# VHH binders against Methanogenesis regulatory histidine kinase FilI (filI): the designs that were tried, part 25

Target 1, 167 residues: Methanogenesis regulatory histidine kinase FilI (filI), of Methanothrix harundinacea (e5kk10r474to640)
Amino acid sequence: RDRLLSASAAASYSLLVNYDIDQIIIDVLQLLGEAVEADRAYIFENQTVDGEVLMSQRYEWTKGEVEPQINNPVLQSLPYHPDSSTFYEIISRGRPYVGLVKDLPESERAYLAPQGIVSILIVPIFVEDRLWGFIGFDDCHRERFWSNGEISVLQVAAGSIGGAFIR
Key: E = the ipSAE of ESMFold2; O = the ipSAE of OpenDDE; V2 = 0.75 times the mean of E and O plus 0.25 times the DockQ between their complexes.

## First folded at step 21 (VHH; framework vhh_sonelokimab_d1)

Design q6 (from m1 with A61E D62V; at its last look DockQ between E and O 0.86; V2 from the best seeds 0.66)
Fold by ESMFold2, look of step 21:
Structure q6 (fold): chain B 167 residues (1-167), chain A 121 residues (1-121)
Amino acid sequence: as target 1 above (167 residues)
Amino acid sequence: DVQLVESGGGLVQPGGSLRLSCAASGFTFSRYHMGWFRQAPGKEREFIGAISDSGGSTYYEVSEKGRFTISRDNSKNTLYLQMNSLRPEDTAVYYCAASKYWTDYYEYDYWGQGTLVTVSS
């Protein structure tokens, strides 16, 4: 937890003092991903097309030999699933989405299991009270537990990331 | 009806050991991750640690790591907490809880009534 708190503080500082958003976000993902010992860290951005909200992966950091997903076309312009609304219902209300892939509904497992994800944490990113997107972390090897303390620190980091996109 | 019943609490001297049990009924125990919590007098309930539905994975709060061990026996629908090197600050009511999710961020689905552990000489 001390490592994660230190990483979150360093990430927030970098977001405040640097103005090249794309490079800074990649560095922040590495910093946070290493601190929580994740296999992937990534950011999805929402966009609205003809009244429909779509999510697209925009940034990714991977550890070592873990297969990157940044060029996976399935993760671009992906609609939220209203009939399987657990994911959307949780994150649109500002709550983290967390757990083992095996415990999730089949519709969500269908996107997560092919990526080799065993345990996932998603923290929503809000900009001006709008769900801008989310930051996510994958463990691809073990049934990794995500604690309340870790999630709370990462919620603060998500707020800092949202603030950077305002400016 | 869902029931979680803790047992094994009592008085123990500092440095001693105690094993708590949590007997589960009324739900499919092997489908649930299990956690232990405690609440000292006048304090908020705190998370001790958890064990996955199969028993293959565990998580402990850093402050309690090494003194407490969580285990489960799915054939007996029972969760255990082994507590060693007990200290007076471990005095609390201990609760078991069940969750569908592998985290302590969400509210747990089922809770026991608690068993009192008192550590004093």
Scores: ipSAE 0.730, ipTM 0.869, lowest interface PAE 0.8, mean pLDDT 89
Fold by OpenDDE, look of step 21:
Structure q6 (fold): chain B 167 residues (1-167), chain A 121 residues (1-121)
Amino acid sequence: as target 1 above (167 residues)
Amino acid sequence: DVQLVESGGGLVQPGGSLRLSCAASGFTFSRYHMGWFRQAPGKEREFIGAISDSGGSTYYEVSEKGRFTISRDNSKNTLYLQMNSLRPEDTAVYYCAASKYWTDYYEYDYWGQGTLVTVSS
C-alpha cells in the first residue's frame, strides 16, 4: 500500500506540473498500474453523440505478454446502454466498479471476458461534477481482492487526472 | 429464507485457539464470497478477512495476518475462522457475511447474528 500511496502522489504531482496531458497520461497509467500490479491500466472518455453517452478508450498501458486493447475498435464509441447499464449506474454515482469478471452481468462479461480480464477495478473520473470517464485496472491472472484502502488512493488519483484534463 | 449462523464462540484464555463456524442456508453458498467481521464493545465493526466463492483466494487485514485463517467447505455450506494466539483485545462478537463482490468496499448482502468470543484469563 505504501507503494501505491507513493505512486499516487507522484502521479498527482506529474499531472499538476505537466501541461501536455497526452504526453504524461500513459506514464501515469504505468506508474499506477505497476503500483497496483495490474496487467492493464487505461482511461476511457465519455462523449455524447446524438443524445447517447458513449465511452471510448483513449489511453492504455500494458505489461508483459498481455495483449493491448488500445486498437480494439469495439472499445471505441461504445454505448453504456443497454449492455453496461449497471456499470454506468455505479460509476455515475461516483462509486467504483469492482469485482471479478465471472460475477458481473452477462452483458458486461461479453466485453470483458474476451479481453482475458479476471479482476477489474474502475474508478470514475469527474470533471466539475460531470462524469468525464473512468480509469481502469485489469488483472488477467488473479481473482484479486481490491481493498477499500486501495480504492480510496486510486480515487484520489482519478481526481487528479480529472483536474488535469480541464487545464 | 437466508440464514447465516455462527457457532464456536465462547470463553478462551489468552494464547488459546478457537475455531468458528458459519453455517449458510437459503442461498447458493458457492456463488458468494464470504467474510468475517467482529465488533468489540463500544467499538466499530471491523473487517477481519474474506475468502472467494471457490475458496481459491483469501484476503486478510494486515493486523490479523498470521493468527487468523479463513477457509470454507462448499459441500457443507460452511465458512470457518481459525483463530490462534488469541488476545484479550480479540474479545468481540464475530460475524460472518456473504457478498457478491470480491471487495470490502461494498456492503455485504447477508449477515449472521454473530457469536461472542471472550478472551480472558
Scores: ipSAE 0.465, ipTM 0.771, lowest interface PAE 1.1, mean pLDDT 93
ESMFold2 (binder alone), look of step 21: mean pLDDT 84; pTM 0.863

## First folded at step 22 (VHH; framework vhh_sonelokimab_d1)

Design x1 (from m1 with Y101F; at its last read DockQ between E and O 0.98; V2 from the best seeds 0.85)
Fold by OpenDDE, fold request of step 25:
Structure x1 (fold): chain B 167 residues (1-167), chain A 121 residues (1-121)
Amino acid sequence: as target 1 above (167 residues)
Amino acid sequence: DVQLVESGGGLVQPGGSLRLSCAASGFTFSRYHMGWFRQAPGKEREFIGAISDSGGSTYYADSEKGRFTISRDNSKNTLYLQMNSLRPEDTAVYYCAASKFWTDYYEYDYWGQGTLVTVSS
């Protein structure tokens, strides 16, 4: 998967040389999203409010064939618990959340399925050893298999994204 | 108890074909994605490919080079691996495995004991 490797390298480079992350992050999402042939790529940021960890979608890229979710209010200040507790547990440990939506816990299917997601890959983003958020990739058309190889590449990209936020 | 039993292994000449079977029992076969792995002597276990629970989707590692085909018959609780154009480097113990998740990132849940395939002239 040379395309993904190249895209990841380009994304990482872009993140290193550009100082305005907000201006470049969508391009990064596009690079990575296209490389893995995803329908949607996005970044969620975590916030702690009154002791509760919430996730909010901050950035999104779509291939254009699926409805964007960037303006979906449900994806703002969304608590992990209790409905996404398994999800939180996995990414908090630095592990990818991956698979077919139909195979996920019912509570998580409840909010993912309505988005038309068939296959999903979430890679956590850490900043200074703190879970900052995550980057996600959706396939809304096919039962896409996410391989160990491509997940590993995207984990490196996620690391680069995290690094960019502390500059 | 969960059981996966591979069969069909043996000695085959280079360029030959072989069809492996994996008989599953002790779990709901149709609710698991199935995969094939192999381990050659002195090498790490290698992922060959997988087939989704319904059989509607398949994925193959690049190493298979289009020579391998995975299929399943849920009515028979059986997984298959058709191997064509076999090479000496395909010599390995072949394992079938079951997973609740459609990825090879995480370890599969259930494993067979394996069947030996030897490709030699």
Scores: ipSAE 0.907, ipTM 0.951, lowest interface PAE 0.4, mean pLDDT 95
Fold by ESMFold2, fold request of step 25:
Structure x1 (fold): chain B 167 residues (1-167), chain A 121 residues (1-121)
Amino acid sequence: as target 1 above (167 residues)
Amino acid sequence: DVQLVESGGGLVQPGGSLRLSCAASGFTFSRYHMGWFRQAPGKEREFIGAISDSGGSTYYADSEKGRFTISRDNSKNTLYLQMNSLRPEDTAVYYCAASKFWTDYYEYDYWGQGTLVTVSS
């Protein structure tokens, strides 16, 4: 999409030239979320507690009356379950996790369906060979198709976000 | 044994129409999203569009919007591609494919052998 390419370029530039990370990330989520016409865009960050990697939602943008999830305590300090998780298997290898919630395993549907998500795209964010976290996009209304072209552009944007957190 | 078999290809004049079919067997057709792809001589296979497992949603690549229509009949385990206003550049081998995921990012799980469409005078 021409809009998505323009939005990704603007997001990458903003991440490069500005240093107020919290505000810039929120602006980037809005820019990308609007370009892909998502209902939510968000970032989860990993943390290690007693040798266990946990994920927590840190940033969110929502469109209109879509229910925010930023204050949902279920999405804080959530373990990946690396021995049994399809989600972990995919994103830990650097691959996007994408599809309709109805097509996903029950363990993932249990977290996604209560949020009203119909279609989801997750792009991992790696920093120096480690899974730092991920950026996600929800459609809460339609069976939204996520094209290879869109995903490829968003993978570049995820790299720019990772670069901003190194700085 | 999984099979996807395309049919309906052939020679058609520019401006004409063709309807391609893809007959599925060996798997639960109604639980898979279906896609159409094509490959012109010497070129990479390209995505045309997809239809969801129920048939309720469709997606078309930008280059194909407006001339092609994808449909399916789950009672017949059959996927269709209606192609209108055909042009010589539509000459290609057309493939159907099945996926558990609503995207063209992942490799599709099953592929047909293809049917040749030639658009020429």
Scores: ipSAE 0.731, ipTM 0.869, lowest interface PAE 0.9, mean pLDDT 89
ESMFold2, look of step 22: ipSAE 0.698; ipTM 0.858
ESMFold2 (binder alone), look of step 22: mean pLDDT 85; pTM 0.866
OpenDDE, look of step 22: ipSAE 0.854; ipTM 0.925
ESMFold2, fold request of step 25: ipSAE 0.728, 0.714; ipTM 0.862, 0.865
ESMFold2 (binder alone), fold request of step 25: mean pLDDT 85, 85, 85; pTM 0.870, 0.871, 0.871
OpenDDE, fold request of step 25: ipSAE 0.903, 0.904; ipTM 0.949, 0.949
ESMFold2, last read: ipSAE 0.716, 0.714, 0.717; ipTM 0.865, 0.860, 0.862
ESMFold2 (binder alone), last read: mean pLDDT 85, 85, 85; pTM 0.871, 0.873, 0.868
OpenDDE, last read: ipSAE 0.905, 0.905, 0.906; ipTM 0.949, 0.949, 0.950

Design x2 (from m1 with R31D; at its last look DockQ between E and O 0.85; V2 from the best seeds 0.76)
Fold by ESMFold2, look of step 24:
Structure x2 (fold): chain B 167 residues (1-167), chain A 121 residues (1-121)
Amino acid sequence: as target 1 above (167 residues)
Amino acid sequence: DVQLVESGGGLVQPGGSLRLSCAASGFTFSDYHMGWFRQAPGKEREFIGAISDSGGSTYYADSEKGRFTISRDNSKNTLYLQMNSLRPEDTAVYYCAASKYWTDYYEYDYWGQGTLVTVSS
């Protein structure tokens, strides 16, 4: 807990004072990912094309030998399918999406299981009351429990990340 | 009808031990992650820890690490909480709860009625 609170504070200050967005975001992902002992940490950005919301992975940090997903074309311009997506329903309302991949709906498992994900946490990022995207954390090895305390701190960090993208 | 029934509470001296049980019925127990919570008078309900649906994984809140042990027996549809080195501040009503998700962030789906544990000389 002290590690995560310290990491979140450091990430928030870095996001306020630095102008090299691409590098600072990577550093923030590493800081947060290490603090929660995740295997991957990443940021997806939304875009709207012809009235459809699409998500694309923009940034990634991986721990050691974990398979990176940053160049996976399946994770670019990926539709949420808002009318039939439990994932979109949860995060568009500002709620974290969390759990073991085996416990999630089949449509979400189809994208998560091939990435080797066992446990996932997604925290939405809002900018100006819009779902700008999200930050995610994967555990690829164990049934990692995501506590309310950890999630609450990461929600604050997601707000700081959203603030940096307003610039 | 879903039912979770805690038992094993009572009066115990500081430094003592208790084992709580939670008997489940009305749902497929082995499909649910289980958690223990407690609520002291005048306080909000507090998460103690959880055990995964198979029993293969456990999580304990930092404040309770090392004194409490959660286990389950899926063949008996029963969840357990072993509490050791009890202190007066452990006095509370203890609840078991069931969730489809491996987290304490979402509201749990089913709740027991609670069993009172009093730690006092």
Scores: ipSAE 0.718, ipTM 0.860, lowest interface PAE 0.9, mean pLDDT 89
Fold by OpenDDE, look of step 22:
Structure x2 (fold): chain B 167 residues (1-167), chain A 121 residues (1-121)
Amino acid sequence: as target 1 above (167 residues)
Amino acid sequence: DVQLVESGGGLVQPGGSLRLSCAASGFTFSDYHMGWFRQAPGKEREFIGAISDSGGSTYYADSEKGRFTISRDNSKNTLYLQMNSLRPEDTAVYYCAASKYWTDYYEYDYWGQGTLVTVSS
């Protein structure tokens, strides 16, 4: 946990002092991803198109030999509804979405299982009072237990990321 | 009706061992992740550890690693907590709980009434 705390602090600092937001975000994803020993770390941005909220993957870090998904067209302009309604409801309330993929609703498993994700943690990113998107962490190898403590640290990091996007 | 009934608590000397059991009924035990918690007098409830629905994975709080072991027998609808090298500070009411989520962030869905463990010379 100390490593994660340090990583989160470093990430927050980087986001504060640097102006190349795109590169810094990727660096932050790597920093946090490594700190939590995730296989993938990513950020999705929300957009509203014709009254519908869509999510698009904008940034990604992957560990080692893990196949990146940054160029996966399925992860672009993906509607939350109806398949990820539960997910949307949770993160829109500012809560993390965490669990084993096998435990998630079937409609969500349909998207996650093909990616080889076993455990997932999603933390919403807010810009001011609006749900901007979310940061996610995948474990593709083990049934990872995400502790409250870990989640709390990553929530702080997500807050810092949100703050960086308003600059 | 959902029931979680802890047993095995009692008085034990420092350095001793104790094995707690939690008997589950009224729900599909094998579909739930199970956890152990404890609450000492005047303190907040704290998470000890958890075991996944299949029993394939366990997680322990850092403070309890090495001394406590969680296991389950889905054929018996029973959760276990093996406690070794017990200390006076382990004195608490111990609770078993069930969750659909593999995390301690969300509240667990079902709780037992608890069993008292007293570690004293």
Scores: ipSAE 0.822, ipTM 0.906, lowest interface PAE 0.5, mean pLDDT 94
ESMFold2, look of step 22: ipSAE 0.717; ipTM 0.859
ESMFold2 (binder alone), look of step 22: mean pLDDT 84; pTM 0.858
ESMFold2 (binder alone), look of step 24: mean pLDDT 85; pTM 0.862
OpenDDE, look of step 24: ipSAE 0.729; ipTM 0.867

Design x3 (from n1 with K100Q; at its last look DockQ between E and O 0.92; V2 from the best seeds 0.71)
Fold by ESMFold2, look of step 22:
Structure x3 (fold): chain B 167 residues (1-167), chain A 121 residues (1-121)
Amino acid sequence: as target 1 above (167 residues)
Amino acid sequence: DVQLVESGGGLVQPGGSLRLSCAASGFTFSSYHMGWFRQAPGKEREFIGAISDSGGSTYYADSEKGRFTISRDNSKNTLYLQMNSLRPEDTAVYYCAASQYWTDYYEYDYWGQGTLVTVSS
């Protein structure tokens, strides 16, 4: 936990003082992903097309030989499917989306299981009170428990990331 | 319809051991992750640890690492907390709780009424 608090503080400072956002975001994902011992860390960005909100993966860090998903075309312009999934409702209200893939709705399992994900944590990123996107963490090997303390620290980190995108 | 009933609390001397039980009814016990919490007088309720629905995974809060063991018996719909090397600061009302999610971030769905553990000479 001290690692995560230290990593979050370092990430927040880097995002505050640097303006090369693409380079810094990759470094932040590595820093946070290693601190929570995740297999993947990633950021999705939302866009609105004809009144529909779509999400696209923009950044990814992977640990070791874990298969990257950054070039997976099904993770680009992906609808949230709010009629059949509560994912958008949860994160648009500022709440993390967390759990074992086996415990999540089928619509989400269809996208998560092919990526080899066993346990997932999603923390929303807001810019100017709008859901800009989210940061996510995968454990692909074990039923990883996500504690309130870890999630709370990562919510602060997500706020720092949102602040960087304002600039 | 759902009930969680803790038992096994009582008075124990410092250094002693105590085993708490939590009997579940009114829901499919094997489909829920289970947690233990406690609340000492004048303090906020704190998370002790959790065990997954199958019993294959456990998580313990750092402050209780090494002294407490969580187990479950899905054939008996019962959750257990084995507490060893008890200290006066372990005095609290102990609660079991059930959740659909493998985390302590969300509010747990079902709660017991608690059992009092007093660690004192």
Scores: ipSAE 0.685, ipTM 0.856, lowest interface PAE 0.9, mean pLDDT 89
Fold by OpenDDE, look of step 22:
Structure x3 (fold): chain B 167 residues (1-167), chain A 121 residues (1-121)
Amino acid sequence: as target 1 above (167 residues)
Amino acid sequence: DVQLVESGGGLVQPGGSLRLSCAASGFTFSSYHMGWFRQAPGKEREFIGAISDSGGSTYYADSEKGRFTISRDNSKNTLYLQMNSLRPEDTAVYYCAASQYWTDYYEYDYWGQGTLVTVSS
């Protein structure tokens, strides 16, 4: 947990002092991803098109042999509704979306299981009072138990990321 | 009706061992992750550990690693907490709880009434 705290602090600092936001975000994803020993870390951005909220993967870090999904067209302009309605409701309230893929609704498993994800933790990113998107961490090997302590640290990091996008 | 009933609590001397049981009914036990919590007098409720629905995975709070072991028998709808090397500071009401989430972030769905464990010489 100390490693994660340090990583989160470093990430927040980097986001504060650097101006190349795109590169810093990728560095932050790696930093946090490694700290939590995730296989993949990523950021999705929300966009509203014709009254519908869509999510698109904008940034990604992957570990080792894990296949990147940054170029997966399925993860671009993906609507939350109806398949990810539960997910949307949760993160819209500022809550983390966490759990084992096997425990999630079938409609959500349909998207996650093909990616080989076993455990997932998603933290919403807010810009001011608006849901901007989310940061996610995937474990493709273990049934990970995400503790409240870990989640709290990553929530702080997510806040810092949101703040960086205001600049 | 959903029920979680803890048993096995009581008075034990420091260094002793105790095994708690939690009998579940009224829901599909094997579909829920189970956890143990405790609340000492004047303190907040704290998470001890959890076991996944299948029993294949366990997670323990750092403070309790090594002394406590959680197990389950899905054929008996029963959750267990083996406590060894008990200390006076382990004195608390112990609760079992059920969750659909493999985390301690969200509130657990079902709770037992608790069983008192007193560690005293």
Scores: ipSAE 0.584, ipTM 0.799, lowest interface PAE 0.8, mean pLDDT 93
ESMFold2 (binder alone), look of step 22: mean pLDDT 84; pTM 0.860

Design x4 (from n1 with Y106W; at its last look DockQ between E and O 0.57; V2 from the best seeds 0.53)
Fold by OpenDDE, look of step 22:
Structure x4 (fold): chain B 167 residues (1-167), chain A 121 residues (1-121)
Amino acid sequence: as target 1 above (167 residues)
Amino acid sequence: DVQLVESGGGLVQPGGSLRLSCAASGFTFSSYHMGWFRQAPGKEREFIGAISDSGGSTYYADSEKGRFTISRDNSKNTLYLQMNSLRPEDTAVYYCAASKYWTDYWEYDYWGQGTLVTVSS
């Protein structure tokens, strides 16, 4: 946990002082991803198109030999509804979305299981009072028990990321 | 209506044992992971441990490992917490909670009203 705390602090600092937001975000994803020993770390951005909220993967870090998904067209302009309605409901109210893929609704498993994800942790990113998107961490190997402590630290990091996007 | 009702709390001497029960109704018990939490006077609510929906997996907070055991009987819609070697610092209101997800995150889907456990000589 100390490593994660340090990583989160470093990430927050980087987001504060640097101007190349795109590169810094990727560096932050790596920093946090490594700190929590995730296989993938990523950020999705929400967009409203014709009254529908869509999510698109904008940033990604992957560990080692893990196949990146940054160029996966399925993860672009993906609607929350109806398949990820529960997910949307949860993160919209500021809650983390965490668990084992096998325990998630079938409609969500349909998207996650093909990616080889075993455990997932999603933390919403807010810009001011609006849900901007979310940051996610995937474990493709272990059935993890995500701790409240870990989640809390990453929530702080998500807040910092949100703050960086308004600059 | 969803209900989680804890029972088994009471006064116990240091070194004693106590077994708490949590009776669930109003939802598919066997589809939820269950957790135990407690809140001592003047302290924040803390996670004790959890058991998976099938009962095949358990997880305990580091501070409680070895003394507390969580089990469940899905045929009875009941969650259990066996507490041994109780200490005065274990005095708290104990809560059972249900979650669709395998985590100790305190925002579980359903919560009981709690049962008071007092450890005192």
Scores: ipSAE 0.401, ipTM 0.727, lowest interface PAE 1.0, mean pLDDT 92
Fold by ESMFold2, look of step 22:
Structure x4 (fold): chain B 167 residues (1-167), chain A 121 residues (1-121)
Amino acid sequence: as target 1 above (167 residues)
Amino acid sequence: DVQLVESGGGLVQPGGSLRLSCAASGFTFSSYHMGWFRQAPGKEREFIGAISDSGGSTYYADSEKGRFTISRDNSKNTLYLQMNSLRPEDTAVYYCAASKYWTDYWEYDYWGQGTLVTVSS
């Protein structure tokens, strides 16, 4: 879509020229979330604690009256459980995680269904070849189809976000 | 063994219509999202559109321009593609495919062998 290409270009430029990363990330999530017509856009960051990689939600944008998840304690210091979940395997290889919540394994639905998510797209963020975290987009109302074209543009945007965290 | 078998292809005049069918067996049809693809001579395979497992949602690639309609009948394990206002550039082998995921990013799980549609005078 032309809106998504324009939004991705604007986001990449903002991330390149500005150094207040927390404020710029909030603006980028709104820009991308509106362009793809999502209900929520968010970023999780990984942390390593005693050799275990954990994920925590750090940023969120919501559309209208959609329930925010930024203060949901279930989404802080959450293990990936790579032995029992395909999520880590997919995103650690640089691939997007995408689909309808109803189609996902029950173990993964336990974290997604309480948030009201119907359709989800997750794009990994790498910094210096390590999985830094990910950006995600939720549709909470409909069985939204995520096209290859949209995903490709958002993969570029995720790279720009990763670049900003190096600086 | 899983099978997807397309039918209804053939020669048609420009401006004409065809309805393709895809008969499914060997898997639970109503649990899969279904898609149509085509591959013209010398071109990459192209996504046409998809219909959700229940039939309640459809998605069409932008290039389709409103001439094609996807439907399914879960009681008959059959997927359909109605093609109207056909043009010579629609000449291609048409494939049906099944996926557990509502996207065209991943390779689909099962594929038909294709049916040839030729649009010419």
Scores: ipSAE 0.624, ipTM 0.829, lowest interface PAE 1.1, mean pLDDT 88
ESMFold2 (binder alone), look of step 22: mean pLDDT 84; pTM 0.854

